# VH-VL binders against f4iux6r469to655, part 14

Target 1, 187 residues: f4iux6r469to655
Amino acid sequence: RLLQRLPGCVSRDLIDQLTVEYCYLNSKTNRKKLVKALFNVPRTSLELLAYYSRMVATLASCMKDIPSMLVQMLEDEFNSLVHKKDQMNIETKIRNIRFIGELCKFKIVPAGLVFSCLKACLDEFTHHNIDVACNLLETCGRFLYRSPETTLRMTNMLDILMRLKNVKNLDPRQSTLVENAYYLCKP

## First folded at step 4 (VH-VL)

Design a14 (framework fv_emicizumab_arm2)
Fold by ESMFold2-Fast, scan of step 4:
Structure a14 (fold): chain C 187 residues (1-187), chain A 121 residues (1-121), chain B 107 residues (1-107)
Amino acid sequence: as target 1 above (187 residues)
Amino acid sequence: QVQLVESGGGLVQPGGSLRLSCAASGFTFSDYAIQWVRQAPGKGLEWVSYISSSGSYIYYRREVKGRFTISRDNSKNTLYLQMNSLRAEDTAVYYCARDHYEFWSGSFDYWGQGTLVTVSS
Amino acid sequence: DIQMTQSPSSLSASVGDRVTITCKASQSISSYLAWYQQKPGQAPELLIYKASSLESGVPDRFSGSRYGTDFTLTISSLQPEDIATYYCQQYDSTPYTFGGGTKVEIK
């Protein structure tokens, strides 16, 4: 029953309370059920991703398989979707990449995976991949830009993003998305 | 052919200064970030400094920060490393190395032959 | 700083042998690891990037793999020209750090 409360955890207090209660369900089966519930968050419920990421970060110290399983599932999903161009997949791609970004801010997802995702999008600079890259940058770009360990790589990625925008004939929507993402990272 | 040729190494007293140069040819120099990597005699590799393709972004390892200055002149296809307040532990072969151009990977695909800097009394 | 622990520090093997060199990161670096070969008196050369991607022009007897924070460089059939010191390097975060090197020599 604890998992039925996940969609209602729309505050730090609510998610922290559920997390405390969940700490005492220490079976492999229960941890797999939690990971599956977190991974299957509705693609329209993006507001939950930060709370779910907070829960995973809190549980990481005592239940190491939770972050490991979730990150693997998200990476596998990204790799399966990044080359698909049909419109029906965009909501799933955005949910996936924003969850990766939220987990990165808690150091659950390593920065290297985030940069790998950005590179994949910039290597194939399609309409969907522009949306995906910009959503990722909006979620964790400022965090990566301000972190001494990742500032250098982040700065280079932002430079390349702006170069691609200028070289390729992007429509006004795409150009605006790139500019907004860039300045959100670098206010 | 891609070439990086370092020069400017030599023997210098502790507290002295040297300026290293790296002349690039065979590629569009202004498209690549270039790095300095050093290797003390008989020891391993150690990253020293980075400069972006435009020259706008510069980073140093902690031990050389404030003493070394990396710069580049894209019109001359040349990279520089100004080394001040040199210490015995700065003794090494200094390589300039080109960032692997697969969207700034952080690995180094071409290296110069190196130039030896010896800091000794 | 991310510490890269490379082992062994040296090894001796026969021509045709399978050689394995390992490198362990002190924290997660995803797959942002490169392998270099440095022959005596020469500059290093890139062999592998992103843990398992073979650089253009490098013989296919070289391969890289990753398991968590553990990385391996494998030479499937050692050749005389492979006598060198091998270095791993992480490039997930700055400062970039290298392993201590593995000297490969022939018996």
Scores: ipSAE 0.005, ipTM 0.496, lowest interface PAE 12.0, mean pLDDT 86

Design a15 (framework fv_emicizumab_arm2)
Fold by ESMFold2-Fast, scan of step 4:
Structure a15 (fold): chain C 187 residues (1-187), chain A 121 residues (1-121), chain B 107 residues (1-107)
Amino acid sequence: as target 1 above (187 residues)
Amino acid sequence: QVQLVESGGGLVQPGGSLRLSCAASGFTFSSYYIQWVRQAPGKGLEWVSSISSSGSYIYYRREVKGRFTISRDNSKNTLYLQMNSLRAEDTAVYYCAREHYEFWSGSFDYWGQGTLVTVSS
Amino acid sequence: DIQMTQSPSSLSASVGDRVTITCKASQSISSYLAWYQQKPGQAPELLIYAASSLESGVPDRFSGSRYGTDFTLTISSLQPEDIATYYCQQYDSTPYTFGGGTKVEIK
């Protein structure tokens, strides 16, 4: 019932209201249903990811299994897709990585997992992985760059990204994508 | 073969200065972050400073900030550490170490043999 | 700063023994931990990176593992050439910090 309202929560007020109402539905079955609904966000509805992440962060203190289940599902999905070259999977990869990035900004996803995902993309610097890495950096790169505990690590990653761009002689689109991501992190 | 060779250590009085050098060979020096790590006699390892591949990003442990200056000359494949206002607690063997680039890492895959700095008298 | 607590500070074991050294991070560092071996009078040498990845050229009797913020270096069958001090190092954030070291000696 409440889950039918989830795709319509396109503001902080709407998602917060739904989150408060959901707090009264404290059953294992309902928590699993919520996690599945959040995970199955449509690949084209990227604007919902920040609101879903806010909901998860709000519920995290009283329903610890919600963030745990969602993060595990997202990590499993990333690992299943990172080596696949098929163009048909790019939208799923982008949704996956942006959700991970949004959850990182709420400290639900640890920075270490984000760096692991970024490293995997940089280690196999292919067309899809360049797009995935740049989407991750656009989502949470500046957050990680501005945080004292991750600034050096983020700086090292950005230097590696720029070096790979130059070594691989990327086409103009890919080169511009990398440069835009880099300067969004440290303008 | 990757090699890092430190030089410039010696005996110096408190308040004095020393400049350490680290000569790199066997790899593309300009592509790697390089570190200074020190070890006081009979003590453990202590990270001192890091410099990015371009030289644009520099980091120091708090106790040496303002006294030590890390720099690099990529045309000469050489790393430097200018140490000013030296204190007895700076007495240590100073190692330069390369950051593990493959698989992006802050681990140090190659180390020099070290150069001893003694601050006394 | 992230503090790395290493245990024990020293140990004595016999050739062929299984040796375990532990390292605890004061906060989450994911798997961004390295292990080094330092023989007397020599520079440190990288053994393990990313908590469990064996560096090229290192004997397979060395292994690393992670459980949360607890990290373990294991030598499955101690050899005479393994007499050294072992250090863990976190590289999740600056300042990079090392454990206090574990001196391994043969009985």
Scores: ipSAE 0.000, ipTM 0.450, lowest interface PAE 16.7, mean pLDDT 86

Design a16 (framework fv_emicizumab_arm2)
Fold by ESMFold2-Fast, scan of step 4:
Structure a16 (fold): chain C 187 residues (1-187), chain A 119 residues (1-119), chain B 107 residues (1-107)
Amino acid sequence: as target 1 above (187 residues)
Amino acid sequence: QVQLVESGGGLVQPGGSLRLSCAASGFTFSDYYIQWVRQAPGKGLEWVSYISSSGSYIYYRREVKGRFTISRDNSKNTLYLQMNSLRAEDTAVYYCARDYYGSEWFDYWGQGTLVTVSS
Amino acid sequence: DIQMTQSPSSLSASVGDRVTITCKASQSISSYLAWYQQKPGQAPELLIYAASSLESGVPDRFSGSRYGTDFTLTISSLQPEDIATYYCQQYDSTPYTFGGGTKVEIK
């Protein structure tokens, strides 16, 4: 079955081949199955996120349901996770936000959603939200900083991030995460 | 309410044949992959076969490949397992199970039908 | 084929006890693992999917976790209705394979 091959698609050639084969399948039910398989990527398989995002981007032109469903599921998951704080495994939060970031680089996730996620983390700048914000910035922050449409908003968000770091007097691990994320976006 | 009901089990001699059916109700059968899973008396669960929603994608465990044929009739909301050249080790309760939107975990199971292969 | 080694094969515990069942994959299966509960004379029922996601309608005393190729099902406070055999199942690759099962009994 085609969906069983998804976890093995660890190169552009492999994911592109599976994507071409999937284009033969045209039912709405098969598209929902693909979206759910993509969404259920394991917390430890972060290397797959870029390939899954590439597949979604390739399919987006002819199967608009796929990106729409996946983005909605990821947004709903983020909103659930950001309010659970320490009740959820941090790896689940990292997988969620990095997938959102990868899809943003393909312009599947709109920049506005990324900024909403970042603002939610900065509004309550606590242990897990610090890691989530930094992972988001490491994934797509440079892309957003260097894009004319989003440079100003990114600059403002990065300024807020550094102010919070200084005011909150973060521990060395948290401080290092923030500095690394900041300078990856704005070298 | 989601229901899967297996039928067609019974006693058969080694080398014989049986056809199992799984009748589905309470959901859109044509949207789901369906699995056959078996359990020998007093033993654990053993996956047998799957069929995709359209019937185009089919897989079997090695030990039944060439002897068993999975099929479906979406107009009748029914899954089938044609079992030929039956062996004593095929003796088991056979369950059909629904695959949650191709995610490969089985969210609903039937109650099973017993197949006994004995001389 | 991917082998799923489940332990223990059986256990006896008291009501209110914390029970843990483990399942080890012979190779990486990511988080493509489900846990099922089978009560005597009944069909299996899904408890946990994707290693740690609780199925709708399942009591929150059940939880699943993953560390590498090691998977754990935990019952935080065992109840009489939890007497059953529990199975893990990998769905990373065909053929899908189940663990040998863990029979949970009340002392």
Scores: ipSAE 0.000, ipTM 0.443, lowest interface PAE 18.6, mean pLDDT 85

Design a17 (framework fv_emicizumab_arm2)
Fold by ESMFold2-Fast, scan of step 4:
Structure a17 (fold): chain C 187 residues (1-187), chain A 119 residues (1-119), chain B 107 residues (1-107)
Amino acid sequence: as target 1 above (187 residues)
Amino acid sequence: QVQLVESGGGLVQPGGSLRLSCAASGFTFSSYYIQWVRQAPGKGLEWVSWISSSGSYIYYRREVKGRFTISRDNSKNTLYLQMNSLRAEDTAVYYCARDYYGSEWFDYWGQGTLVTVSS
Amino acid sequence: DIQMTQSPSSLSASVGDRVTITCKASQSISSYLAWYQQKPGQAPELLIYAASSLESGVPDRFSGSRYGTDFTLTISSLQPEDIATYYCQQYDSTPYTFGGGTKVEIK
């Protein structure tokens, strides 16, 4: 089965080949099954997220329901988790936010959703939300900073992040995470 | 640190063959799509071909399709362009350039190698 | 194929002048356009990507803009080292296509 090959697609060529093969087998049922398979990527398999996002982007031109369903599921998951403060949710939060960031680089996730996620993390600047925000920035912050349509808003968000880091007197680990994320976004 | 170095250019008669190489260093070669771009003397830039990161997917401009073959050896960090049935209009400096997702700009270029097809 | 029409083919300007080069795509390419600078005897170098994003290390006198399918490269104050041929390139779809180039010469 095609879907069983998803975890093994660890290169652009492998994911592109699977994407081409999938196009010949498309049906409404298969599209729903693909979206669920992509969404249920293991929280330990973060290296697959860029390839899955590339596949979604390729399919978006002819199968508009695939990106729409996936984005909705990811947004719903983010909203259910962003206010939860327990440790069991951190890996799920990181998988979620990195997938959102990867899809943003393919313009599948609109920049507005990324900024709303970042704002939610900055508004409630907990240790988990600092990790989530930094993962988001590491994934797509440079892309958004370099894009003319989002440069100004990205610059403003980065300024807020640095101000919060300085005002909140973060521990050395959290302070370093914020600094690394900030400078990764800005050449 | 990133370098692309082309070699293999030279003088060849119409109908002849040449093999160009592009040696890459300073980056993870196997993660990048690589392009061949040519420029005839005194003329503009003309895209020739690209090859995917693993070498499985390739594309050619129409004028060279069937005559040119792009390939790569990721273990040697080297890109190749086999040029057969060469024509006078193939005379150009040939550059290799990198492109991570096949939808990006060409951020690093080699210095080029001159191919002259003449009697 | 997407045709990129670049103008002018050449221009002469003095140091300190504002230089404008234009490029028109035959169809929508969104902002998937790059500008390259090529000095005589040298390989092209990236100046601008995504129509208006300045590449790291490139002087801020260079800027790019987009209006529909019309793209503009501007040099706000021409310097002697800017004497080169400039090319636009779309990377929206293969085959990738370049504009014909604009040769910028000093008076």
Scores: ipSAE 0.000, ipTM 0.442, lowest interface PAE 17.4, mean pLDDT 85

Design a18 (framework fv_emicizumab_arm2)
Fold by ESMFold2-Fast, scan of step 4:
Structure a18 (fold): chain C 187 residues (1-187), chain A 121 residues (1-121), chain B 107 residues (1-107)
Amino acid sequence: as target 1 above (187 residues)
Amino acid sequence: QVQLVESGGGLVQPGGSLRLSCAASGFTFSSYYIQWVRQAPGKGLEWVSSISSSGSYIYYRREVKGRFTISRDNSKNTLYLQMNSLRAEDTAVYYCARDHYEYWSGSFDYWGQGTLVTVSS
Amino acid sequence: DIQMTQSPSSLSASVGDRVTITCKASQSISSYLAWYQQKPGQAPELLIYAASSLESGVPDRFSGSRYGTDFTLTISSLQPEDIATYYCQQYDSTPYTFGGGTKVEIK
C-alpha cells in the first residue's frame, strides 16, 4: 500500500514524507519489499531515480541493509547485461546505470563500483556500451571530477574515452554523445 | 458525490485527431492520479495512460506513445487526452478513472460513463 | 510487462451456486491486484482491492484470495444481479494490465 505511492513522489517533500512514514514499519520483510520496489522501477521512469536515491540515502542511517541490498542487486544486474547486445536490453541498461550514478552522488554507491562499470564499457566500446558509459558520465561524472579523491582517476578515464572516440571512428550520433558527456564532466 | 464525466468522443477518419476531456467533481482532483482506460466494442479493458497528481509523471501503453498526450488542469478539475494519428484499432469507449487513494497509484475506485471514439473511413 | 491470465473466459451457473474465477500473474505482484465488475452497457465498478479487501458497499458474498501469483475471486451464492463480466487488474507496476475477463451468465 505504502509502496504504491512511490511513483507519485515527484518532489523532495513528497519523497521525504513517504520516507518518514516508512521508518516506523521497521521489519526485515518490509525492508526487503521496499528494496524490490525501488529496484523494479519501470525502464521508462528515469525521472524517479533521483528521488528513490534520496530515499535510500535518508534510510541508510537507520536501515543499513536497504542500501546494501539495492547496490548488490544493481551491480548484479549490470554484470549480467554488460555483455548482451540485443536491442531489448538498452532501456534496462540505461535505467540500471543512471540509478547507480544517482546513488553515487549520495555516496551510497562507492566510486570504485562506478569506475568498474565505466571501465567495463570502455573495454568493449561498441553498441550499447557507448550509450551506457555516456549516461553514467552525464549522471555523476562531474561529481566525480570535482571530488579531490577521484579527480585524477576521472581525468584518466575521460582521456581514455576521448582516445577511443577518435580511434574507433564512431558514427555522428555516438561521437556527439561522447563529446557532450566529456565536456559536461570537464570544464 | 464523486463524479467523472467524459466528453469529446466521436467519429473520425484514420489519421485524424480528437481531444477527450474528463470533468471531475466531488473530490480534491489535484491530489489524485487519474487514468485513461479504453475498451474496444465487445473486448476487454485496456489501460492507456496515467498522470500523477501534479502532472509531472506520465505513463503510456506502448501502442499510443508519441500519438496520445495526457494532460490535466488542476485549476479546472479537468483531465485531457489529445489523440493524434488515430488508427482503426483505437476504436473504443474511453473511460477516465480515479486511483483509490490520494497519491497512491493503483486500483481505480471511480469511473466515468465513458465516451465512444470510432475511427473509420 | 506483467501478463494477467484470467480463466475461464466464460461460465454459466445457477442462482445460489458458488462461483470461482481465477487470475494468474506472470511475475510476483505481491497483493497489488483488483477485481472489477462490469454489467452490460455500464462502466466497471471496483469490487476487491489489495487482492482480498472488500470495497465499501460491495455485498459480502464477494471475496478475494491470493496464493503466490494465483488470485481467486469467489461469489459464495450467485444472484441474478451478478450477471456481468469480471476483470482482474495488477497495479504493482506500469504498464497496468488487465485479465481478459470472465463472462458470468445464469443457466
Scores: ipSAE 0.000, ipTM 0.435, lowest interface PAE 21.7, mean pLDDT 85

Design a19 (framework fv_emicizumab_arm2)
Fold by ESMFold2-Fast, scan of step 4:
Structure a19 (fold): chain C 187 residues (1-187), chain A 121 residues (1-121), chain B 107 residues (1-107)
Amino acid sequence: as target 1 above (187 residues)
Amino acid sequence: QVQLVESGGGLVQPGGSLRLSCAASGFTFSSYYIQWVRQAPGKGLEWVSSISSSGSYIYYRREVKGRFTISRDNSKNTLYLQMNSLRAEDTAVYYCARDHYEWYSGSFDYWGQGTLVTVSS
Amino acid sequence: DIQMTQSPSSLSASVGDRVTITCKASQSISSYLAWYQQKPGQAPELLIYAASSLESGVPDRFSGSRYGTDFTLTISSLQPEDIATYYCQQYDSTPYTFGGGTKVEIK
């Protein structure tokens, strides 16, 4: 019943209220149900990702299995999509990577996982990987660039991104996406 | 310069099969997404299928999924569309079209002349 | 699927007239919209991509614009060689979808 209210939590106050109420229903079974509900956010509901990430961050201190399970599911999904030679839906990839980026801003996803995802996209800087890399950078690139622990690695990744843009002769759409992502991270 | 030449169209009975080919020249075929787009006589354009430069990422419109198979042979600079279980509704001129830039654009800058497929008893 | 509603279905105009064709997406597609020209008996040709970017070799009388989910193709001064059917196409997501086409005739 509580989980039915998740899609309606479109403000900090609403998600925080739901988070507090969830603390009174804490059980191992309910934690698994919550993680599955958060993971199965519709690919069209990207506006919810920041609120869901805030809820996970709030619960992380007392329910450590919630962030652990969600991060593992998202990493498994990314690896499944990037390594398969099959028909791929770009919206599913964008939802996945933006959720990873939002969780990174709350320090739930470690920066190492974000850099791993970005490296995978830059190593095969083609097709959907350009859009995925740019969405990741738009979501958490500035956060990582401003953080002392990740600034140097982020600077290196941004340099690689610009080198690839110049070498790969991207179309105007892709070139604009890369430029927008770069300057959003490093104005 | 850049050329795309379709072949393999013809008259087939409902339930039959046809294999279309698109021969590419004048550019690095292996670097481009290539599309199949069809147009029924006197009607509008309808996207059919897309294949990535490597052949690893393939997309279909719902009505042809399971009946049509897009493939490519980069060593021969050739795109294919295997069409099975053909229906009268599949009657159309079939064009192959190149994505605007090497990686992925979604807009199509060069089109072949088209090959006519007629499904009729 | 993203539906592209194109209007009008046909129009007749005089040489030198300003012609406007519209295309409406059923949901946000950002600027991932192309316009094509198909002359009788010929394959389509790309005119505009990314909603407003003119393809190389296309006359500057052609232009495209976007307002939200509404897109327009404008021919500032219609010429005889512009007799054709025009199609919009979204490429934000698969399946790629085309508008129904607008047949442009000269009076």
Scores: ipSAE 0.000, ipTM 0.449, lowest interface PAE 15.5, mean pLDDT 85

Design a20 (framework fv_emicizumab_arm2)
Fold by ESMFold2-Fast, scan of step 4:
Structure a20 (fold): chain C 187 residues (1-187), chain A 121 residues (1-121), chain B 107 residues (1-107)
Amino acid sequence: as target 1 above (187 residues)
Amino acid sequence: QVQLVESGGGLVQPGGSLRLSCAASGFTFSDYYIQWVRQAPGKGLEWVSSISSSGSYIYYRREVKGRFTISRDNSKNTLYLQMNSLRAEDTAVYYCARDHYEFYSGSFDYWGQGTLVTVSS
Amino acid sequence: DIQMTQSPSSLSASVGDRVTITCKASQSISSYLAWYQQKPGQAPELLIYAASSLESGVPDRFSGSRYGTDFTLTISSLQPEDIATYYCQQYDSTPYTFGGGTKVEIK
């Protein structure tokens, strides 16, 4: 029904309209259904994440369990996958981390969780985790770098990232990914 | 409601080529990793290849790498396996299987009925 | 590659019996292990994932457990429809590998 329209909400106007309509269906069961629908966004539909995050931010003032449930599910997903050795889950990890980053820009995800995710990737600096870290930085790194409360910590994380790139002598693709992410965050 | 239907199997000579298809219905195909798994007559299961939701990340078992090519067309909800330079040891029933969603990726929750590939002279 | 050693290769039991099948990984795979049931002439079906999580629609007489690198599938009370070959599969790393299978028959 209403949730079937989510994949079509490819503008601020469309997602805001759906958000307003959703407010008339407010029940604990419907809030859980919405969170599940948002969490199960297709791995290939990353363009929807900003709109879904906007919807969550709009609903957060009246329905505090929506952002709480979604953030918990995303954190649980990250933790379950970050130490898995194969690269099969790379698209799931990218979707996960970009959603976390988009929600961070609306202050739904606290900066501390973003830094924890980034640290986990830097602690195990594999090709897979480099892609995840760079996607996170591309999504919300500039936002965190520009915020007075997080500028220093962001600067420290970026310095660690650049040091690891130089020490590990990454291949050209990985080196370019790190440099692009770094300079996207910091001039 | 979730269905995977393989086709394209048959008898081919060693060194020949064959293209397998897997038609998916009843779910959002573009959201799932899909696998090819084979089973030689009277033998156990053997993972062959995996393709990510977008098609950008592809994996093969060592013995087929360079000979087999996995691909997908999300607009047609169809998975493919192009098999070149076929050998007698490639003789098997080939299954397409859907990757379990979310936390349990790598286990396979739905399987097709399989298509038999026989490589002999 | 991670080797999965499954035992026994075959077993015969009576209806109502408790059946156990074991699977040993050659190295740590955490709980990234699935169990499948394959009936003659049919495709495999997922029974258990994450070593102990029962797949939706699977009868509760099936259960899975883990102790280190040792994994067990248990059928608490064998039914005629349970006659099949059972496979374990690790999915911690590629290549994904299956056990050799255990054929379960009724005597």
Scores: ipSAE 0.059, ipTM 0.676, lowest interface PAE 6.6, mean pLDDT 89

Design a21 (framework fv_emicizumab_arm2)
Fold by ESMFold2-Fast, scan of step 4:
Structure a21 (fold): chain C 187 residues (1-187), chain A 121 residues (1-121), chain B 107 residues (1-107)
Amino acid sequence: as target 1 above (187 residues)
Amino acid sequence: QVQLVESGGGLVQPGGSLRLSCAASGFTFSSYYIQWVRQAPGKGLEWVSSISSSGSYIYYRREVKGRFTISRDNSKNTLYLQMNSLRAEDTAVYYCARGGYDFWSGYPDYWGQGTLVTVSS
Amino acid sequence: DIQMTQSPSSLSASVGDRVTITCKASQSISSYLAWYQQKPGQAPELLIYAASSLESGVPDRFSGSRYGTDFTLTISSLQPEDIATYYCQQYDSTPYTFGGGTKVEIK
């Protein structure tokens, strides 16, 4: 059926075609099914997140409950996972934060939510939270740094990130990850 | 394990105010939606309000909207219900209930023992 | 608002009997329905969620099923400790609504 085609939409043309077809399915139940399908994207299929975010952005003008429900689910998932240190959760945490970042570039996720997520990771600078923060910065950090509305906040957050890297005894992998994320945002 | 303990109930005159608290322990409070559900003496269950894990998403039953305010302090693992302009029909046991970790899980899996609110002259 | 009509309002059955309680939603709620057990003077306890999923720790004599907008809670073999009032609840959309309850007692 139509939602089974979502994982195959690996181009702008394919996702736009599916989005147009979906507009003929106009019920609250079908919109909930779509949101759940988008939210349950496989943890290994990170390449789909930009296309899913494009679909959500396209539908946002006529079906406002779709972006609202998806953003709420992603925020809920982030808050459920940010304090968990279980290794089994890392792939879910990365999928979650990258989806938030992709939606931020379409202005579906407000910058304030991104900064809240980043602050939570910096407040508890654990192995997983370092990976999550760096994935978020790689996804939308440059976008936020270049925006006049968010440049100052991004600069402050990046300064805090580098200060934490320098005062904490990070392993070489995580130290490199932080440096790469920082310079990707602020060349 | 998981505990939710309500407090702040009591007798109040119509038009008065009360603030209910719910102290949570045994789970990561900041990861869950929490609900207030009430039950008038001898009557059924009635959902009152829900709040998301961050506090960003809040929902109310129509009859209490504008009079009641749900809030939470995740640093203290505590949920609140500020009840203003109380009416006789607000008389009930108020339960604090854990509403799941996401938008799809609006079914409370753990409930407190409740606190009685009586609105009477 | 979505109305949940629960029936019967009360029933009497013998230990070992199969008991069925039904809820009807005024509109489609998919499977976003839960069942609760409440003993007098106590808080409600979750039994079933997503119409048919048994909550951890709940005896397997409890089961839930869905047929369209009609939902059924079944107790396959009633035990003395099952004497309580049972409530259904839809969580498809706010305001979340509960059924009127079914009081189960032993004859």
Scores: ipSAE 0.071, ipTM 0.690, lowest interface PAE 6.1, mean pLDDT 89

